# VHH binders against Protein DOG1-like 4 (DOGL4), part 207

Target 1, 232 residues: Protein DOG1-like 4 (DOGL4), of Arabidopsis thaliana (Mouse-ear cress) (q84jc2)
Amino acid sequence: MSKMRNLVEEKFLEFYESWVIQLELYLHQLLIAHNNNTMSETELRHLISKLTTHHKAYYTAKWAAIREDVLAFFGSVWLNPLENACSWLTGWKPSMVFRMVDRLRKSRVVLVEAQVKKLEELRVKTKFDEQKIEREMERYQVAMADRKMVELARLGCHVGGESVMVVEAAVRGLSMGLEKMVKAADCVRLKTLKGILDILTPPQCVEFLAAAATFQVQLRRWGNRRHYVTHS
Key: E = the ipSAE of ESMFold2; O = the ipSAE of OpenDDE; V2 = 0.75 times the mean of E and O plus 0.25 times the DockQ between their complexes.

## First folded at step 20 (VHH)

Design zk17 (from zi14 with S56T; framework vhh_7z1x_3; at its last look DockQ between E and O 0.73; V2 from the best seeds 0.81)
Fold by OpenDDE, look of step 20:
Structure zk17 (fold): chain B 232 residues (1-232), chain A 122 residues (1-122)
Amino acid sequence: as target 1 above (232 residues)
Amino acid sequence: QVQLVETGGGLVQPGGSLRLSCTASGFTFSDYYMNWVRQAPGKGLEWLSGISRRGTYTYYEDSVKGRFTISRDNAKNTLYLQMNSLQPDDTAVYFCARYSGLEGLKPSFDHWGQGTQVTVSS
């Protein structure tokens, strides 16, 4: 089970561990806010802003890391197998959050017709964007298989210095393509999240964010029980 | 036995600075996310700051952001809190706390120091 980790993996592992811990602390605040109906709208908005800032920080760190090694995120050593299995292009699938909203609606959250309509519009848009990215991914994979990988395979048989340089260039090209796709996916995630938060009232936002955070930390917990993830 | 010992507290005038230290023993300090928490008179516990196990990443509550700086020296098993621009509202007992994970959905700190008193007064 010992997997060799590169520097990017090690750094991001530490980041993610701390980021999740901080999320857990924020989750507690969200839950308190959710259970305490005495908080003002201003206070709720502040809390929401805190969480959104935290999420933005994640992507800032991620994007910095993927510039260095995007491949690290396709075998994310900081995630357990369950978390990885639930990932779509190195993160959560944007369309999944609508199911979460639907679940909330079935429990406590009452949405007005205007909100429902806006959410549906956002859902359609999000799905469209996901599909677009998936098509690009498919094209990319096909292109890799037909061109780049074949080239790499051919060049890999040669020990010459020039061949090594060409191979490295090819790998960089492939990585750049992956980076673009990952960034595109992340943009959809961020847009979707923003869209949802713009539609929901502050109390609803708190509930949604609490649910999302709960899901994330529980997924990690459940996965770790089955497959221990070392953080050192 | 796990121990956390805070030092560096005292009386300071508004606008002044203090540096708190927390010395850890009885466990592998570098394996844990460490925190500073305070409790003002008559108030509940307030989380202030956290730091990753290797010290690379830090987090702050808005109430202290820009004024307080958390750091750690794992070779010395010591956690630090540099407090600048102190205000009367910062008067509290300050605690070092080791994060231990979630109990249910509640974050847990399994070890605390005895605390050190910080008083900001003119």
Scores: ipSAE 0.895, ipTM 0.970, lowest interface PAE 0.4, mean pLDDT 92
Fold by ESMFold2, look of step 20:
Structure zk17 (fold): chain B 232 residues (1-232), chain A 122 residues (1-122)
Amino acid sequence: as target 1 above (232 residues)
Amino acid sequence: QVQLVETGGGLVQPGGSLRLSCTASGFTFSDYYMNWVRQAPGKGLEWLSGISRRGTYTYYEDSVKGRFTISRDNAKNTLYLQMNSLQPDDTAVYFCARYSGLEGLKPSFDHWGQGTQVTVSS
């Protein structure tokens, strides 16, 4: 049994699949650049710009789709269950990206003191913005438990055109609130990504982007390989 | 049984245009991300453009953006490349290719056409 897909979900499924394929093509270029020092700084910056543009295109498409159906992004049909389970407000939790930076520091990437200071300042800002969104989300959840919203839901359980209209208005209000929170979270994600890329040198940016893309691609492939075992 | 056949190549003058076609058979064309790739004399393969299953989303290598347009007609099992403002360095054999996913993090194209020659002279 599967759920019915609406037009927004169908279009974004097509978009996301093609977006991931293009990310896979860019990952190949990142891995070549990472494993060999044959590219000039100009070529590295061009590759970094391609990745930056690709990520911005994702959010452009997402924000257009959210305008029409933000609920599609909670339990997305274009993501497997493992990918969905790793989501915080429809995407990677912004601060989690610093775990990847920390891993690179421990293994291969050497950062100078000025970079470390700037990265720590960015981490603090990202965590602050994250916590602000979490507080707003908690307030929203309390508002949903409010007597008025419960009354609207109870009216929707009874037949009648007026009851349907009241439930539909409540759902639109929920959707608008969620849209604002999702966009706020996405803005933190973009500002954090841009901030990291501004602090790192071009070779370090390539290594970071390769690690991030590898993780995203591997999570998707691993989640798609899961099989259900049926016992009789 | 999977076949990809490119047509529409030829000789054009600088600034000219050509439209390439790739007719697919032996598989469900609308299930695949499709691509154009070229190989200039003495050079390696260069990916140019890709297109999503239904044709809604397209991607281009920077050197061809604005000059080349990829499209598809799934009812006719055909992939297209409209090439405008052709220059001598666009001279190459042009292939359509079916994307098949990653092999060890490396992109894999599992079926290719025989290619069609495009020559931009003088």
Scores: ipSAE 0.776, ipTM 0.923, lowest interface PAE 0.9, mean pLDDT 85
ESMFold2 (binder alone), look of step 20: mean pLDDT 91; pTM 0.915

Design zk3 (from zk1 with S100A; framework vhh_7z1x_3; at its last look DockQ between E and O 0.78; V2 from the best seeds 0.83)
Fold by ESMFold2, look of step 20:
Structure zk3 (fold): chain B 232 residues (1-232), chain A 122 residues (1-122)
Amino acid sequence: as target 1 above (232 residues)
Amino acid sequence: QVQLVETGGGLVQPGGSLRLSCTASGFTFSSYYMNWVRQAPGKGLEWLSGISRRGSYTYYEDSVKGRFTISRDNAKNTLYLQMNSLQPDDTAVYFCARYAGLEGLKPSFDHWGQGTQVTVSS
């Protein structure tokens, strides 16, 4: 990089790289389980629990880190540009995960009517929660355009003890608001994931988790590579 | 060129402890996620534990969690496995392995040590 990373970025970079490696190891187990019809329901539920725990560990680490530097999660150094471009409020967009469920229905997963109804309920709830967060982002943007905030920014350009204190307080307020919105988005992500896993049977959960992990891994691999048009 | 050498294996009683070491050479050790893997008699390879580049984050298979501790000393290019509360079913050859990423969708370990025998017997 052109500039040095801060301590939060360095620690989370190390964490995220190891977290993804462990996800890759779990993906292998998911693919074996997907192809093996002799695994018991107990064994499948244990594997599903490992993945759930792994995702919770990610958010535990993330929420600790955003208390120190929420901005590190906007344009993150541990993600490639493609991964960053696909982010909605520092992560995958909750409503878009249902496209993956739809794809599974077209391939090898058979869903009964009761599951379809529950998934549609969850899709609507997820979209509603997303829209609430997007409206909060709009209010955040309006607050940044508030003339009082613009005046505080102008005062901060001049050296002065009182002006520095006021600017610092305003910046802290904006950061805390952004942290709140990121946590709210993460809660929608976790609720949506758990909701899907509650509706699907254990074999269907394994297939869904395998597809989700495959997508995440492939997005990372693809974004780390570039092609040039081959000269003929 | 790339070399991984395990030491510290041996015969121990049930409930005993061993500390395995893996000395690395021929590559930048501190740039890699490192792992311990074992192979019990007549069985396939079993991944046990992994550790991040600087050692801050560790992962364990359920069968060894709480009993084994992975660590590394990047200044000495050495990976460690502290094994406590050893039982007869921990008898295996223990390997140090370097993670190389996915080939297709399968995890790949591109370099391995020769292994060190651990035998837990009365």
Scores: ipSAE 0.793, ipTM 0.927, lowest interface PAE 0.9, mean pLDDT 86
Fold by OpenDDE, look of step 20:
Structure zk3 (fold): chain B 232 residues (1-232), chain A 122 residues (1-122)
Amino acid sequence: as target 1 above (232 residues)
Amino acid sequence: QVQLVETGGGLVQPGGSLRLSCTASGFTFSSYYMNWVRQAPGKGLEWLSGISRRGSYTYYEDSVKGRFTISRDNAKNTLYLQMNSLQPDDTAVYFCARYAGLEGLKPSFDHWGQGTQVTVSS
């Protein structure tokens, strides 16, 4: 099933493709830093900063795009079905990163008690924030199914200037609500990421970022093998 | 056959400017992420800049950010690198490289030009 792409989708597709490629390049740097352990703390911090800046750039682009068409991100054409299936409100689920940290702990990462405690606190907070957003989403969905949706359904069947205007206004209202939720979710993502990086040491940050990037690029690779994604 | 041919290198004084070109042939140029990479004497390869397939998005290494500008003309199958405020440390062979994806977890460039020499000296 081919989805018709609008201008926002096409632009963001190009962005995301390039962004992922850059992530892959950075991942290589992370892996070198992690495996060779030859970099100074200053150098590691610089590398971490590069990655964080890269992630911030993603959200800057995303937020610009969602202002134009937030609906484009619900069924993102730049993602394969597997990536989409793993998405929570147009991105990664914030609480998921703690599972990643846990896996790292089971491998080579040794956390001191103070770090563990802080991570747990952050996890609890993140989960709370996720739940809050989910409740808002549920409320939004219920509201949509109620008055506005009925109105849209009724008016959408009629051809007339005023009716069209009303429908467009309603759709805009709905889109604004979605945009708000998406932004809220992204804020939780960014806060969570920052929180984790603030708790971890620079070497641990590098390992975490490498793991996260690896997961992301592998997920994309696996998904593409199963489902062809057109990259014009 | 895929070919990449770099031109525009030369000798320049510190603070000077050069514009490199890379002409592509034998493939759909507009379908690929393109890169500039350099190799200084006695040093390894250094990635400098990348550009999306349509040219709308660009990326730079910190060492050249603010001084170098990557661009492309897909109608001409040409990649460009405008280099300003050149420094002696910029002396290197500059390569155009086509990105080809990951081999394992390592980025891969499947085609390179012959390179063009840039020398910055007083």
Scores: ipSAE 0.897, ipTM 0.971, lowest interface PAE 0.4, mean pLDDT 92
ESMFold2 (binder alone), look of step 20: mean pLDDT 91; pTM 0.920

Design zk4 (from zi14 with E103Q; framework vhh_7z1x_3; at its last look DockQ between E and O 0.70; V2 from the best seeds 0.81)
Fold by ESMFold2, look of step 20:
Structure zk4 (fold): chain B 232 residues (1-232), chain A 122 residues (1-122)
Amino acid sequence: as target 1 above (232 residues)
Amino acid sequence: QVQLVETGGGLVQPGGSLRLSCTASGFTFSDYYMNWVRQAPGKGLEWLSGISRRGSYTYYEDSVKGRFTISRDNAKNTLYLQMNSLQPDDTAVYFCARYSGLQGLKPSFDHWGQGTQVTVSS
């Protein structure tokens, strides 16, 4: 009846709630900077550094938590169902971030040809890395499915300590494989984010970070409102 | 009735320390992300620090990181700010504030204390 949370889920829920609140506070600063043409380059770079550090802190906390319970990040209790449905290997899909860059280019951001070329190179590299992870996940899932079927059949024939040990070993193997793939996906996310911020100028970085934070915040708000009929 | 009451302000010499307290009543204190904000003479509001609901995660503005420590005691409904290595630029009214989420895309703090004056001078 009552929902039970393991210790990892309980701790990461508290972390994520506070992390998102800080993202909301930084979003306000990004929107002020976006609307204020008098901020110095030094001030913009400091704000960009705050956002970069904040994102790195998320992955630091996440990687500590997945060592304990990677499965908590598949269908996370700290995300609403819409946020969970939009996840690719426990986070945003790296190739999709370039749609945000494309939208900025069409509206308010003027990119010089050198930036466009570097962004296209990064998009290709990101897509390649993403596909590599997807192929590895497929190979792993096929191998796990075959072993899983054999183990389920053996459980029907052997009841006792050895059956429990085989299931426990399979679960440990699954968790280790998933942890590796989640961390690989997160590394692609971090490399893609850093690559975009290195190519863009400081004002362009502020616009990109504002758009990204706005999307994340609005997805959370919309998912919460859609899931429940309340506004209090 | 939601109420936040700050205490612990005063006059201190440069390099000194103060501990601020904020006692909460009229709401479930442990359900809220709590914050310290200050306003120096003639300046706007400056967010300083925030703390998660159970106190496990803390956040600081760069200018106070390493010198100030936010904490909370949910059994006493009290928020704290330990301020060390105080300098004249830290002179301000210090407020505790309850975070209430976004209005549009703007962060909203729906309840504030009356503020406590901290003055750092020789």
Scores: ipSAE 0.808, ipTM 0.932, lowest interface PAE 0.8, mean pLDDT 87
Fold by OpenDDE, look of step 20:
Structure zk4 (fold): chain B 232 residues (1-232), chain A 122 residues (1-122)
Amino acid sequence: as target 1 above (232 residues)
Amino acid sequence: QVQLVETGGGLVQPGGSLRLSCTASGFTFSDYYMNWVRQAPGKGLEWLSGISRRGSYTYYEDSVKGRFTISRDNAKNTLYLQMNSLQPDDTAVYFCARYSGLQGLKPSFDHWGQGTQVTVSS
């Protein structure tokens, strides 16, 4: 039942575990800020900046890791099955955050018409970008099936020095393609997040970030209850 | 029995340095995310720094970034906090704390040391 982990997986597992813990600590600060309406705008902005910096750090680490082994992220051992099931190209689906915003609107968050309009524009753009990536992924998958995988299959049957080199080159090519797609997806995630935060007021940003963090933490918790994930 | 024991506190002049240690016993030290927290007189608890279980990743509160460095030696079951460029506002009791997860949505620390006093004064 235990999956063999490579060095990239082991390192990122430790990173992600610590990153999530830090997120939990920040979440607590967000919740305090949200429940305490006495914080100044400057203080709120500072808190928002802390969270955004934390998220940027995640992607910095991720991108460093995927340069070494992008495939590790398509079977992320640091995630439980529920988290993996909710993943789109190794992360959260950008368009999902708008659902979160909508839910917030139904609760405490009051958006002015100008904000609503900007959010809708951003939603459309985000959806377009997602679709573009999905089309590219489809093209890539077809290309893999028709060309690279066939080549790999053929070469894999003949174990020799030259054949091994060719296979490795093919695998590297495939990995590079995947890396590009993952990076593209991450860019959309970051742009979408930035876009939302630029539209929302500082108090709204805090609420949004708290909701997002809560969702992420709870998803992990729920998944772990069903499927134990070892962090040893 | 789980124990955390802080040492290294004392009186230091502004601009000075101290190195705190926290020795852990009674549990597998390398399995836990460890933290430094402080409490100044009349103030609440302030989280300062955290370190991953293997020590590869560290986090800091803005108030101590660039001045404090957290580290750990799992072979010695010891957590460290190097404090440089100390200021009077750093005067507090410093605690090491073991992270234990969320209680509800609140982060929890299930074990604390007795704390060590750090006083920064001219």
Scores: ipSAE 0.896, ipTM 0.970, lowest interface PAE 0.4, mean pLDDT 92
ESMFold2 (binder alone), look of step 20: mean pLDDT 91; pTM 0.917

Design zk5 (from zi13 with D31R; framework vhh_7z1x_3; at its last look DockQ between E and O 0.78; V2 from the best seeds 0.82)
Fold by ESMFold2, look of step 20:
Structure zk5 (fold): chain B 232 residues (1-232), chain A 122 residues (1-122)
Amino acid sequence: as target 1 above (232 residues)
Amino acid sequence: QVQLVETGGGLVQPGGSLRLSCTASGFTFSRYYMNWVRQAPGKGLEWLSGISRSGSYTYYEDSVKGRFTISRDNAKNTLYLQMNSLQPDDTAVYFCARYSGLEGLKPSFDHWGQGTQVTVSS
């Protein structure tokens, strides 16, 4: 139950809790805008800008924290187990966001053919970038296994200063590699989000952002509730 | 019982400043995200600013960003709002409010102060 958390985890836990509360407030505004057809294009663009800025703030804080402890983002203390289970390289999987766009197309969002073409081009590019990262992840997994075998073999023979240096180098290499992969994944996430918002009209952007925020908020609520046993 | 009490409102000239305080009692203040909300005459509630448990992270509605500063002193169980460059459109009753989670998908504030009137008149 009780566990020690390092400073990075404690600080990001507080940041993330406040960031989610602000996302909930923005979600409320998005839902009002969705249900209120009297908002001007300027008002919609302002709201979209608030959401975009809020998402950028998340990555700014995350990248600062990753510099100190990238491993905190693999099985994060600020996420419940369901949220962690839905993570791909410490966040939502970029290619999967297009399923949300597809769902909006099946509802009442009407996309013109030019938008559909641009969205398909973005989907392909996003998948390509995602696959590059997955190949790099495989390469790091192989490299980690090789380093562990060498470390274990040397420890089985003798313990010394050279074994400590090999372990320290392996840990530094792993952490730097993981940080690189996480930032690359985050850059794909940001490029994908920006690309979608650039293709959609302002009312369509509001619907997309509302759907995305709803999913994130509901996943958090549902995961938190699943851990409680209630009789009422 | 949970209690929030605002002070510091009043009448000011355009361009003036006020500092609002909200003293909390009956709960562990440092465990809650706290907020300032206002209600202008004939208007609905407008969220202005929020602050994390320790005060390290703050958020502002764009119309007040740069003019208003939220802060807290957990040792004194007090929330603050420093308001600068006040204009007639800032005339409202200002409330502090405790965030309590979601009701459905709507943010819920379960405890509010009685409010303090701020009037900006030329």
Scores: ipSAE 0.765, ipTM 0.913, lowest interface PAE 1.0, mean pLDDT 87
Fold by OpenDDE, look of step 20:
Structure zk5 (fold): chain B 232 residues (1-232), chain A 122 residues (1-122)
Amino acid sequence: as target 1 above (232 residues)
Amino acid sequence: QVQLVETGGGLVQPGGSLRLSCTASGFTFSRYYMNWVRQAPGKGLEWLSGISRSGSYTYYEDSVKGRFTISRDNAKNTLYLQMNSLQPDDTAVYFCARYSGLEGLKPSFDHWGQGTQVTVSS
């Protein structure tokens, strides 16, 4: 279905399209590095840094955008339905990356006991943080239903300058709450990603990042085949 | 027919500057992610820079970051590369390339210009 887009949506759509293209270019570099195994540790670290910088840029842009309109990210028009369905609070679910690590372990990635232990600790912590955010979200939703939504429902029926101002204030309040939750979730994502990369060796990091990027671009591709998303 | 034509190359001394242009025709230029790529003698292709369809978002390879600036004028169907602080290692044929998506997991560029030679030498 066609959805009306606001300015924030339009801008972020273009950003995300370009960002994904750049990710695809980096993915190619990762795959070359991984498959040929010809790069030095220094070179691998540089490549890892490049990718991490790219991801940081995404969140920088995201956070700038959500300050303007956090609601744009709840029903992201730049994502296809499949991507949206796989999203948790406007992004990837942090605990999901451990499943990726597990898959890598089942293939050719060999982790030493110390790494396994650290990953498990990180997984537990990540899960705890996710649950905490989910509880906050639930509390927020209940609060909205009990207070803010009722207020909006009551005031939204009235035409007048004062009532409009109150409604707008209420909406802003709601948005601020959502923004806080989204930022919290993003922090968990970033911490989790950093944690994993700190545990893995440079070659393992490259493999992990390649797997993650592959999953992301494939998910987008698969989703677009089923539900065409206009990107131009 | 889709065409990309690079211009602006030449001989320049180290520390010098050049501005490359790529004129596009035969397609809606403003709908595509555009790139600059170079090939030095005896070396493979090196991606340098990319720019979003409106020009609002740009990306650079570390080798040229801070020295090169990509831009575009969609009204003129033209892509630009401002190159400053040129070094001998920047000697290469420079190409503009249109991004076309993934072939498998490999980024694809479906159209290239003929290239323009840039030589940095004292």
Scores: ipSAE 0.895, ipTM 0.969, lowest interface PAE 0.5, mean pLDDT 92
ESMFold2 (binder alone), look of step 20: mean pLDDT 90; pTM 0.909

Design zk6 (from zi13 with D31K; framework vhh_7z1x_3; at its last look DockQ between E and O 0.78; V2 from the best seeds 0.82)
Fold by ESMFold2, look of step 20:
Structure zk6 (fold): chain B 232 residues (1-232), chain A 122 residues (1-122)
Amino acid sequence: as target 1 above (232 residues)
Amino acid sequence: QVQLVETGGGLVQPGGSLRLSCTASGFTFSKYYMNWVRQAPGKGLEWLSGISRSGSYTYYEDSVKGRFTISRDNAKNTLYLQMNSLQPDDTAVYFCARYSGLEGLKPSFDHWGQGTQVTVSS
């Protein structure tokens, strides 16, 4: 009866806190590299590889946890309300990353015409993949409308033996569908990130990663200090 | 009073091993992300490794990955660094440090030990 966090939430809370601390340390390295023109191309590529590996580690841990409890990732205890409000299928909408690319283009860093063309092609592909996922979500609309009853059955409430069996089957089906959709969204996120880093030069990649990490870190800090009351 | 005390440094030949310990007092050790940092002669501070509150998640600077292992024993309020395959460029003063978050966008470590000297020499 108590407000005990489930095992998935406890494990991922600790993982995410440590993952963010490491991102903060990498952000410092990215800012040094961006602000000081003293690093070799080899050193820049090494730093970019560290960030790429760090993001892959996040998804590795997340996908393992989703197999245990995908619902923990909707309204996550390890995120503040502002971070949760920005979620689309348990993360940033994949195309949102192009806001960071657009910020890069507004700086003194000039993208050559070939890069701009490839980035636009990637943006279009990312939007298409998002739309495919949104169509799959539409097929789950009726199941989402019944979610409150299904969640109560998951918490162990009984309304009758036969009703429990039907509700348990519905919860299992919903969870399988949500896991598939979350993984699909995450794959689009990773493909889009990799695509951007493949198009940009190493100095541009460092600037992009610094901007993205700065935004994520500042959103978390700002959200931890603010109170949000929403009306709808 | 928050205190961190490192021990286990010394002189070792190339290829040798050392185990550093850092005993913590004056705070709830198990609630903090803990780190090892070193400073070679005439050089700046170099972050080496960090470890999550329970010890379940560890992170390493690439130059020490595979050779160094961070661990902690929360029942003993002690942080460890097992250092294997030591080379002369590992010669430095080694510090344990408590992570305290960002000041602006700069990582901040609000408490440090006095350091322990590690010297790798033929």
Scores: ipSAE 0.759, ipTM 0.917, lowest interface PAE 0.9, mean pLDDT 84
Fold by OpenDDE, look of step 20:
Structure zk6 (fold): chain B 232 residues (1-232), chain A 122 residues (1-122)
Amino acid sequence: as target 1 above (232 residues)
Amino acid sequence: QVQLVETGGGLVQPGGSLRLSCTASGFTFSKYYMNWVRQAPGKGLEWLSGISRSGSYTYYEDSVKGRFTISRDNAKNTLYLQMNSLQPDDTAVYFCARYSGLEGLKPSFDHWGQGTQVTVSS
């Protein structure tokens, strides 16, 4: 069944489409910078800043949208099934980026011992934060199953008046909880990303960002080939 | 046949303003991400700005951010670029370009206008 899109979904769909296109343009710049090694450190830092600003813009838009309808992000009609399947609490899993760094290390990125140590510390911290969020999510789900869902189930059978108001209030409560979880996850994402970029040299940052962007774009491409995503 | 036609270029003094227009035909304009790109003499192509299908979301290169404004009127099939505080280094041929996706990992534009000359000189 085709999921009906609400206004939040439609708006964010267009946003995300444009955001991804812009990411693709930036990716091209990253790849040029990486492959030609013609840019100064200052220029590289500028490019890195441009990308980080772009990512920050995504979360700014996301957070504005989730205030209106956080549930939209648990369907994510702007993502294809593959992208959705790879999502953790409405986005990329923070710990995944360390695997990406590891892959880069196996290729051409050479890290000094101090960087390796810092990355490991960050990895441990990130994993801890992820687990904390997961525990909270579990607690949330259990709590909802015990009380809110039962209440919703009972009240949902009654049409009209005060019952509807109670149900709506319950749904709002659920949404608020989910919003909190999503924001927490996003904070971990942003902290992790910042942490990695603070550890890496500018050339390494460019390579990392290029790899990350490539992965994101390719995941979308692969998913779209397998499952047609309708863009209005 | 898909066509993009740029207009509005000309000679302007430093600090001056110009408004470029790009009229689209032969396709559903409102379905495409549109861009402005320029090429200065002896230099490569420089992406300047992009705009989403409805015009709700816009992006700018740092070189023009705060000075240029991209907009569109889908009812008129027209893309605009308001250029303020023009500088001599803004001298270039300006192109309207339709985004078409990735070729490999490279962004592609499948249709371009003929371009319009902008010259900033005292």
Scores: ipSAE 0.895, ipTM 0.969, lowest interface PAE 0.4, mean pLDDT 92
ESMFold2 (binder alone), look of step 20: mean pLDDT 89; pTM 0.901

